# VH-VL binders against Protein mesh, part 17

Target 1, 209 residues: Protein mesh, of Bombyx mori (Silk moth) (h9jiq1r811to1019)
Amino acid sequence: GVAGIFGDPHIVTFDDLQYTFNGKGEYVLVRVDHSQLKLDVQGRFEQVPRNIHGAVNATHLTSVVAASNNSQTIEVRLRPQHAQWRYRLDVFANGKRVYFDRTALRVQYFPGVTVYQPMYVLNQSEIVVMFSSGAGLEVVENRGFMTARVYLPWTFMNQTRGLFGNWSLDVNDDFTRPDGTLASVDLNNFQSAHRDFAQHWQLTDREQR
Short names: E, the ipSAE of ESMFold2; O, the ipSAE of OpenDDE; V2, 0.75 times the mean of E and O plus 0.25 times the DockQ between their complexes.

## First folded at step 6 (VH-VL)

Design f6 (from a6 with heavy chain S52E; framework fv_tafolecimab; at its last look DockQ between E and O 0.41; V2 from the best seeds 0.00; counts 0 for: pae E 5.7 > 2)
Fold by OpenDDE, look of step 7:
Structure f6 (fold): chain C 209 residues (1-209), chain A 121 residues (1-121), chain B 106 residues (1-106)
Amino acid sequence: as target 1 above (209 residues)
Amino acid sequence: QLQLQESGPGLVKPSETLSLTCTVSGGSISSGDYYWSWIRQPPGKGLEWIGEIYYSGETYYNPSLKSRVTISVDTSKNQFSLKLSSVTAADTAVYYCARDSYYSGYYFDYWGQGTLVTVSS
Amino acid sequence: EIVLTQSPATLSLSPGERATLSCRASQSVDSYLAWYQQKPGQAPRLLIYDASNRATGIPARFSGSGSGTDFTLTISSLEPEDFAVYYCQQYDNWPTFGGGTKVEIK
């Protein structure tokens, strides 16, 4: 299954439910607490920078942090606009910045996770993270926006929680809160998605990686 | 052995366009491993990167010169060129062509000998 | 742009002495820093890349160190041919060069 966050921003759950998210801060995109399939993917959302037309009342994804089981923690971060000459994205492994701009470094292996820049990418605008669990993360910078997709094997079905929903082939349970309760969300009201569901997945300082 | 050689007029009048060509020998410009750069150095001054080009035609320019700079590549001649429009005395410099590598680093491992271009009426 | 400040502007030393050249960046460039040597009438020659790696054919007396914003080029024992101007260059952003340090004979 695949789930993703796009644009300013739109979320597509593992069950292909689409909704708009406009919160600021750090949120759980997908969390799996299964003893054999632990996965934690978090996203940071910041206000979109002002442009030539003025302030923009929207948020965008600026960072993704992911870990699985005992793997190293991988963070992919959108570089500031003024510092995107050679790299669109920064990558950190266990807090240490790593680069993929050398042939020998295009693919790098860390404990429990492989990270690479696809061969057709020349500016580190696309990073792929592959965990030993089979979970995958794809981060892409496109026209100043960060997109993140999470790919999961079938073994993760019915195990996922977070903004990407419960992957169960049933969209009706996608808005499951951390306490296991099901939120009633009005899909025609973007405030409802945040108020009734998304804010409950916002990370506290203690939970941030 | 890779060699780069700059060529073009050594004198340009103000407001005209400076035009230089770099001829590469001992290696092909049509390599996906390298970028081809222009760098200049005013007399007694430091170095300033002007811009670079990939064999595909992809270009990057120094923001301070972007509006006046055009770099092109001719893979059939194994050459790449620089055009700098609306020149002034401030553009008087030794102009170097150089090579950098995407896969080994964005530093310049091969340089031409440089050619002096003087802007004067 | 990223500004590189080199110090000192001029370094007067004798053959056999140790030379220490500084390059400071206005913001972090990680390890994306190169050093060049330039003699009069010649193009710059690459000495160091990635802050601490010697280029091919560069004598062991040349060494680079540093990361982030502060970098150092060291010549352990100056040879007569080492008296020249030295430039640092960052490539984390579009390439910029320092103003250079002239190593001259005392």
Scores: ipSAE 0.100, ipTM 0.699, lowest interface PAE 3.0, mean pLDDT 92
Fold by ESMFold2-Fast, scan of step 6:
Structure f6 (fold): chain C 209 residues (1-209), chain A 121 residues (1-121), chain B 106 residues (1-106)
Amino acid sequence: as target 1 above (209 residues)
Amino acid sequence: QLQLQESGPGLVKPSETLSLTCTVSGGSISSGDYYWSWIRQPPGKGLEWIGEIYYSGETYYNPSLKSRVTISVDTSKNQFSLKLSSVTAADTAVYYCARDSYYSGYYFDYWGQGTLVTVSS
Amino acid sequence: EIVLTQSPATLSLSPGERATLSCRASQSVDSYLAWYQQKPGQAPRLLIYDASNRATGIPARFSGSGSGTDFTLTISSLEPEDFAVYYCQQYDNWPTFGGGTKVEIK
């Protein structure tokens, strides 16, 4: 299954529920704490400057940080620069910047994780992160907007929690808060999704990777 | 002290390929902090950006020249090179190599001395 | 492409005078504008970036201002070494340069 965050931003859960997200700060996108798979994927959201995309008082994804069983922590970060036609994603492994070149097939190997930089085409920056646990992360940047998708084997169904839902095959319980309670969310009111559900997955400073 | 030095033939015949190399000394071309650019200036005229390369081989070209331009990098020699195909008299210019920032975009803080290439037969 | 128009084409002044050079863009470049000095037989030298920031080693008499489409380079009191050609360059899109302003001794 796949879940992700796209555009302005919109979230699509593992159960294929779609909702609008406008939170600021660091949030749990997906967490898995199964005996065979541990996964923590966090996203950072910052305010969009007014002169960027014409938006006022909106947020966008600027960083995704992921770690799995016995892996290094991989961060994919939107580079803060204006040149829209340049490659715009920076990659960090345990806090150290990762560089890619053609002689290495644009692949870097780390304990528990492989990172691949696809060829830069159509002014689209891309990073693929593949954990030895079977979890995958794809980050794409186009025109200054970062999107992210998380790929999990079907064997981890009903083991996820966070903004990407619980993957129970029932969209009605995707708005489960960290304490296990279900939020009543009005999908036609973007403030409801944030107030009643998403803000409960916001991380404190001590919980950030 | 970073130095950039252009080299290559000063005369090229019409329809042939112009080939230049920039040698970087006093610094590493394998730095992730910089892109490396080619810029030209026809005699008595203004400046035109040709393109840039990152040490990974990633390239960006001026759209008006893209069909004729190839920039390559050789990190083992600390060099990057320009090939411009199908040259005409309009390609006669002083060619500069220059450095620009990965982080800030396309302004050029260090330049080679320039090399004049004349297209004539 | 973004076209930069520099004016005047030639500015004839005496040492000690103030020079004011204009650069106008065909569309907004925000603050993504640099200024260069070029002397005969030499490569251009970066003076100003991000419209108003002086590059390392550039004397305080050089200042840049403006945003959007209208930019100015000011030399508050010309020294003999300041007589040169000056180019503006935008980097809001792929880089383009203005046609240059020649500052010459009167």
Scores: ipSAE 0.372, ipTM 0.731, lowest interface PAE 2.5, mean pLDDT 88
Fold by ESMFold2, look of step 7:
Structure f6 (fold): chain C 209 residues (1-209), chain A 121 residues (1-121), chain B 106 residues (1-106)
Amino acid sequence: as target 1 above (209 residues)
Amino acid sequence: QLQLQESGPGLVKPSETLSLTCTVSGGSISSGDYYWSWIRQPPGKGLEWIGEIYYSGETYYNPSLKSRVTISVDTSKNQFSLKLSSVTAADTAVYYCARDSYYSGYYFDYWGQGTLVTVSS
Amino acid sequence: EIVLTQSPATLSLSPGERATLSCRASQSVDSYLAWYQQKPGQAPRLLIYDASNRATGIPARFSGSGSGTDFTLTISSLEPEDFAVYYCQQYDNWPTFGGGTKVEIK
């Protein structure tokens, strides 16, 4: 299975439910907390910068952080515009910035996780994270926007929680809150997804990775 | 041991093109382990990064100079070159070639001796 | 462009004294800051990278500290060969250098 975040932000769950929300801050995208299988993928959303027409009422993904089982924590950040010179994404392994812009460094191995830049990619605009658990994360910069996709093998089915749903093969229960209650979300109201569902998956400072 | 050596004319007339070559010995540009930079220093003043090149030809330039700068590489000669067009007296400086560090950053661990280029009528 | 401001412009000290050189960035550069030494007629020499790591062959009397916008180079006890100009350089974005601090003998 595959779930992802695109655009401003547009979410596709593991059950293929599509919705938009405009929340700000850090959110659980997918979490698995099973006896022998752990996964935690979190996303940071920030308000889109002002343009010549004033404030923009939208948010965008600016960072994804992930760990699985006892792996090292990997963070991929969208670089701010003033720092975009040679590469578009920053990658951190346990908080230390690592680079993939030399031939010997295109694939790097960390405890429990392999991270690489695909050979065809320029300016570090795409990073792939492969956990030993089988979970995968793909992060792409395209024209100033970050897109993220999480790939999970079937061993994660029915065990996921968060903004990417529970992977039950039933879209009707993808809006499940952390306490197990089901949200009623109006897909035609961009505020409803945040108000009724996504805000409950928002993290406090103590809960952020 | 690695050595970098700048070469080219020491005097250039205003509005013409400054052209320098850095020859690398004791190391290989084509290994793909490093980026290669040009840095200049006006007499009695501080340092200014001009730009850099990777062995495959990718370049990155100081935005304030980008419209006038071309850096190129010739891996068969183990050389990289700087062209700075439309020069003025403000371009008078000692020009250094340098190697970026291996692995983690864009600091410069090896430098050429530098060559003074004077822009004068 | 990230501007680095070094202070003082000139530091007059005697051999054996402690030198403290400052570099302030116009915006955060995290820890991506290097220090160089330059003597007259010579190319710069790398002293410190990543704010606090000594380059190979650099004596222990040289130390760097700081993060974000404020950085310091310290020479614990000046030797005769340490009287030179010192530059900081950031590499959080395309490289820029500070204006330099001249350490001169009193």
Scores: ipSAE 0.095, ipTM 0.642, lowest interface PAE 5.7, mean pLDDT 87
ESMFold2 (binder alone), look of step 7: mean pLDDT 93; pTM 0.951

Design f8 (from a8 with heavy chain S52E; framework fv_tafolecimab)
Fold by ESMFold2-Fast, scan of step 6:
Structure f8 (fold): chain C 209 residues (1-209), chain A 122 residues (1-122), chain B 106 residues (1-106)
Amino acid sequence: as target 1 above (209 residues)
Amino acid sequence: QLQLQESGPGLVKPSETLSLTCTVSGGSISSGDYYWSWIRQPPGKGLEWIGEIYYSGETYYNPSLKSRVTISVDTSKNQFSLKLSSVTAADTAVYYCARDSYYGNYEYFDYWGQGTLVTVSS
Amino acid sequence: EIVLTQSPATLSLSPGERATLSCRASQSVDSYLAWYQQKPGQAPRLLIYDASNRATGIPARFSGSGSGTDFTLTISSLEPEDFAVYYCQQYDNWPTFGGGTKVEIK
């Protein structure tokens, strides 16, 4: 299964529920605490830069941090406002920047995780993170906007928590808060999704990777 | 071996345009792996980044200099050039060309030209 | 713009001594910080990039540390050729350089 955050901007859960998200700060995108798979994927959302024509109340994804089964922690971070020909994603492993050889193999190996930088396509930067646990993360930047997808084996269905839902194959229980309670969300009101569900998955400074 | 070499007039009159060229040898500007920068240093003072260019012609400039700076590239000659308009005595400096590091993705500088002194004086 | 403040402005030491140079940023630059050595009449030479990674050909006695706003360049035991001016530079935003620290013979 696949769940993701798309830059236009919305979230698609593992159950294919779609909703609008405009939170600011760091949030749990997906967490798995199964005996065979432990996974923590966190996303950072920042306000879209203000223009001189008024208040901007939209946010966008600027960083994704992931770790699985005691792997190194991999962060993929947006580096906006570079020339369009310049690669716009930075990668960090346990807090230290990772460099890719642009003239040769674009793969870096770490304990429990492999990071791959696909060949640059005009106006698009991409990083693929492949955990030995079977979890995958794809981060794409296009025109300064970051998109992320998480790929999980079907064996971990109904084991996920976070903004990407619980992967129960039933959209009605995707708004499960950290304490296990179901949020009552009005999909016609994106403020309801944030207030009643998403903000409960916001991380404190202590919890950020 | 990669080498960068600055060239151009060492004396420019106030209000005129300062023009310098950097010739790259031992590597290709058009490979697409690097950005190329101009950096200056007034005598006895620190360093100031002027701007950078990609082989496609795309540029980034220091905001404080943006209105006066033009950087251009000539891939057939393996050169890139700086034009700084309306110069004053404050523009007197050693001018360096440099390569942005790690395949052009980061603005730290791993290769530098030897520098050329440009004096702005009547 | 991000302002980098280097201290001390001048460091007077003898060969064999340890040199510790400070660079402080006006706001966080994460790890996007480089160090350069400049000798009179020469172009700057890259020593350290990404706060702590030594550039190719740079002796092991040079090391960098720090993150965020506080950075240090350490020379474990000064050699005669190490007496020079050292600059820090950030690349988290538009590249800016510190004012430099001159390491001179005592």
Scores: ipSAE 0.082, ipTM 0.649, lowest interface PAE 5.0, mean pLDDT 85

Design p0 (framework fv_pimurutamab)
Fold by ESMFold2-Fast, scan of step 6:
Structure p0 (fold): chain C 209 residues (1-209), chain A 119 residues (1-119), chain B 107 residues (1-107)
Amino acid sequence: as target 1 above (209 residues)
Amino acid sequence: EVQLVESGGGLVQPGGSLRLSCAASGFTFSDYYVHWVRQAPGKGLEWLGVIYYSGETDYGNEFTSRFTISRDNAKNSLYLQMNSLRAEDTAVYYCARDSYYTGYSFDYWGQGTMVTVSS
Amino acid sequence: EIVLTQSPATLSLSPGERATLSCRASQSVDSYIHWYQQKPGQAPRLLIKDASNRATGIPARFSGSGSGTDFTLTISSLEPEDFAVYYCQQYDNWPLTFGGGTKVEIK
């Protein structure tokens, strides 16, 4: 299955529920705590700089951090908007910058995880992260906006939690808070999604990777 | 106008430590990657390292264990902490701004500050 | 790391003459080469960006060309202020590296 974030930010859960979210700070996108897979994917949201469209409280994804059992932690981070397009995504493995060889597939191997930097599209930066567990992360930057998708084997259905939902194949329970309670969300009001659900998945400084 | 001004250079004994500063003005410092580049007397340019807008750093292989780059965005300042200095570290140290338009080009440089490591 | 070899190490020429400076990379760097000019006692100055694009304020007598592994900086007619050391720099792959420099000196 697949769940993801688009630049406005627009979230699509593993159950295909769509909702808008404009929180600030660090949030749990997806967490899996199972005997065969531990996965924690966190996203950082910051205010959109120089918003000229009159939108109020606009935020965008600026960083994704993914950690899995027996693997180095991978962070993919958006560079400032005016940076050269080819280099608009920075990649870190356990806090150290990742280097790619342009003469091959731009592949770097780390314990438990492989990172790819495809360079095939004008004005687009892309990073693909594959964990030995089978979990995948795809980050794409296009025109200064960052999109992230998480791919999980169907084996982990009904084992996820976080902003990307619980993957129960039932959209009615996707707004489950960390304490297990179900939020009542009005999808016609983005503030309802944030206030009643998303803010409860916000991380403190101690929990950030 | 864009300006970078280095300070803190001087004479240091082998094995000593020194901290260099670079004061930035005329641009939004927090939006830019900034680099340290050094040049030994009569020699060429050598890239030392970079600090990203986020505060994360990356270094040339020779510098990882002895040098630390940091920044203070509130003070528009860049720093280079140098430890376990050796005679071969004698050089002019430049801070330089990374350009948005040209990708990892150094569009503005400081005047440089001289570090001499000698007994 | 990518090694940049500049040749010749020194060019001895007179004002008005054409200067041709070479930069060769140990592997392909596409067009991701910048050129800098450094005068004695001064910081380097960005001269040419992305192999062939003049930086702001750089006179038309300076031009860059090349792709892959072989790059050239040309000064069509040397002025007195052009006698300096010139460095190429690649940004195709990390770490960033500079060439050893070519000194253009008055004959």
Scores: ipSAE 0.006, ipTM 0.471, lowest interface PAE 11.0, mean pLDDT 83

Design p3 (framework fv_pimurutamab)
Fold by ESMFold2-Fast, scan of step 6:
Structure p3 (fold): chain C 209 residues (1-209), chain A 120 residues (1-120), chain B 107 residues (1-107)
Amino acid sequence: as target 1 above (209 residues)
Amino acid sequence: EVQLVESGGGLVQPGGSLRLSCAASGFTFSDYYVHWVRQAPGKGLEWLGSIYYSGETYYGNEFTSRFTISRDNAKNSLYLQMNSLRAEDTAVYYCARDSYYGNYEYFDYWGQGTMVTVSS
Amino acid sequence: EIVLTQSPATLSLSPGERATLSCRASQSVDSYIHWYQQKPGQAPRLLIKDASNRATGIPARFSGSGSGTDFTLTISSLEPEDFAVYYCQQYDNWPLTFGGGTKVEIK
């Protein structure tokens, strides 16, 4: 299955539930906490830049940090550019910048994870992260806005938690908070999605590393 | 090995136009983001703009109306069209190769530079 | 735009001495700073990438450090060929900008 975050921001869960929120800070997009399958994908959300008219109260995705069992932690970060630049995505492993070049086929190998920088679509920056666990992460930047999709094999079904839902094949339990309670969310009110659900998946400063 | 060679510089009168060329060799030109950087006599470096391998261009704020960057991948060549030239445009103009795919914006290879003098 | 201030403007030293060059950014640039060397009549040469990574072929006497707003280029023991102008460059935000340069000259 596939879940993702798009725009300013809109979320599509693994169960195809769609909702929006305008939170700030770092949130759990998807987490798998099993003895043999572990995955953490976190997203950082910041205020939309002042130069975008009418967006003073909106946030956008600026960083995705992902790790799976026995893997290196990979961060894909939006570069804070205001002009029309081609590539605005930077990749870090162990806090160090990752370089891509043609000699290595635009691929970098790390313990438990492979990172690829495709160059097929004009006007877009793209990074693909492929974990040995079978989990995948695709990050795309278009016109200064970052989107992310998480791809999971069927072995992760009914094992996910976070903003991307529980992947139970039932949308009714996608608003499950960390403590296991179900949030009542008004999908026509983005403040309800944040207040009643998303804020409960917000990470503290201690947990953002 | 990797080479960038600028040409087309010279003396031009104020208000005139000039087209600079940069010939690339020793690498797959079509895979690289390339830039123009200028340096006035006795002064520092100033970034003019860049062009992605597909032809998309990005400029420093003041250059977008008078300067146009283009490329011809079949000829391994980069160009800078300069219009409405002023005395302040007097400088050595360098072409430079960016990191692969332009994510890192470091200039690993530079041409020798071509001098443009705007004077009557 | 992000302004890079290099200091000192001129550094007068003798061969064998240590040179320390500063580059300060008007706002945080993380570690998105590159350093270049330019000798009279020549094009610039890439020295250091991303604050601290030496470019291919650059001698070990050159090192870079720093993050955020304060960056340093160090030449541990000056050789005659090291007397040149040095520039820092940021790529954290558009437009790309260079510092004003530090001239390292023979005392």
Scores: ipSAE 0.046, ipTM 0.620, lowest interface PAE 6.1, mean pLDDT 84

Design p4 (framework fv_pimurutamab)
Fold by ESMFold2-Fast, scan of step 6:
Structure p4 (fold): chain C 209 residues (1-209), chain A 120 residues (1-120), chain B 107 residues (1-107)
Amino acid sequence: as target 1 above (209 residues)
Amino acid sequence: EVQLVESGGGLVQPGGSLRLSCAASGFTFSDYYVHWVRQAPGKGLEWLGSIYYSGETYYGNEFTSRFTISRDNAKNSLYLQMNSLRAEDTAVYYCARDSYDSSGYSFDYWGQGTMVTVSS
Amino acid sequence: EIVLTQSPATLSLSPGERATLSCRASQSVDSYIHWYQQKPGQAPRLLIKDASNRATGIPARFSGSGSGTDFTLTISSLEPEDFAVYYCQQYDNWPLTFGGGTKVEIK
């Protein structure tokens, strides 16, 4: 299955529920805490930079941090908003920047995880992260906007929690808060998803990777 | 040979306005992010703002209401419009080119600077 | 905004001596620090990129190190032309900020 963050931003859960997200700060995108399977994927959302017209209220994805089954922690980060048109995604493995060489080093191996940079496409940056657990993360930047998808084999079914929902094959469970309660979300009111559900998956400074 | 040349500085009274220009040569100006940085006499560097090759602008928060950055890619020129000038705006104003490599926001070429003095 | 604190403010040394300059960030900037050299009456010159990578044309006596909040610029053996003010700059977060500078002056 696949879940992700797209656009301005919108979230599509593992059960194919779509909702609008407009939070700021760090959030749990997906978490699996089972005895044999561990996965933690966190996203950072920041306000779009101020310009001559003042601050805008829109937020956007600026970083994704992921770790699985004793793997090294991988962060994929959008370069600062005013960076020029070029390679615009930075990769960090356990806090150390990863460099990709066009000659032959487009694949980097780390404990429990492999990271690769697909061939550069004009006006697009892409990083793919593959965990030994079978979990995958794809991050794409286009025109300064970062999107992310998480790919999970069926072994993760019915074990996920977070903004990407419970992969239970029932969309009614997708708005489950950390304490296990179900949020009542009005999908016709795009602020409802944040107030009643998403803000409860926001991380404190101590919980961020 | 990459060159950036600032002009338009001078003596201006408090409350006045001034427009600085930066003429670029020796590279494809339209492909580069460019910046304005200022330095008060005997003080350190302060980033004012930047403009993307397509015209999107970003400012330090303290400059948004009084300063406007613009560019003319056909003329290879960068501009800084300064309004409601104050004594504390007295500084050398530099234009600088963002490096066009994998390192974000490094200023690889600078102009010589132009002095703006705000005094009665 | 991220504040960069450089120390010492002034470093008085003779040619041939080692210079060690510090830059401390108010929060983690990972390795997103650049260093610049400014000689009297001149525009700044890019020296070190991303904490440790020398810019084109920069002599091997200049080196940078550090990550997170603590960064160091080292000049292994000062040459006469190295007496200048040195600035660190971060680009981890908006807005871009510079340190207050360290003046390396002749004893």
Scores: ipSAE 0.006, ipTM 0.452, lowest interface PAE 11.2, mean pLDDT 82

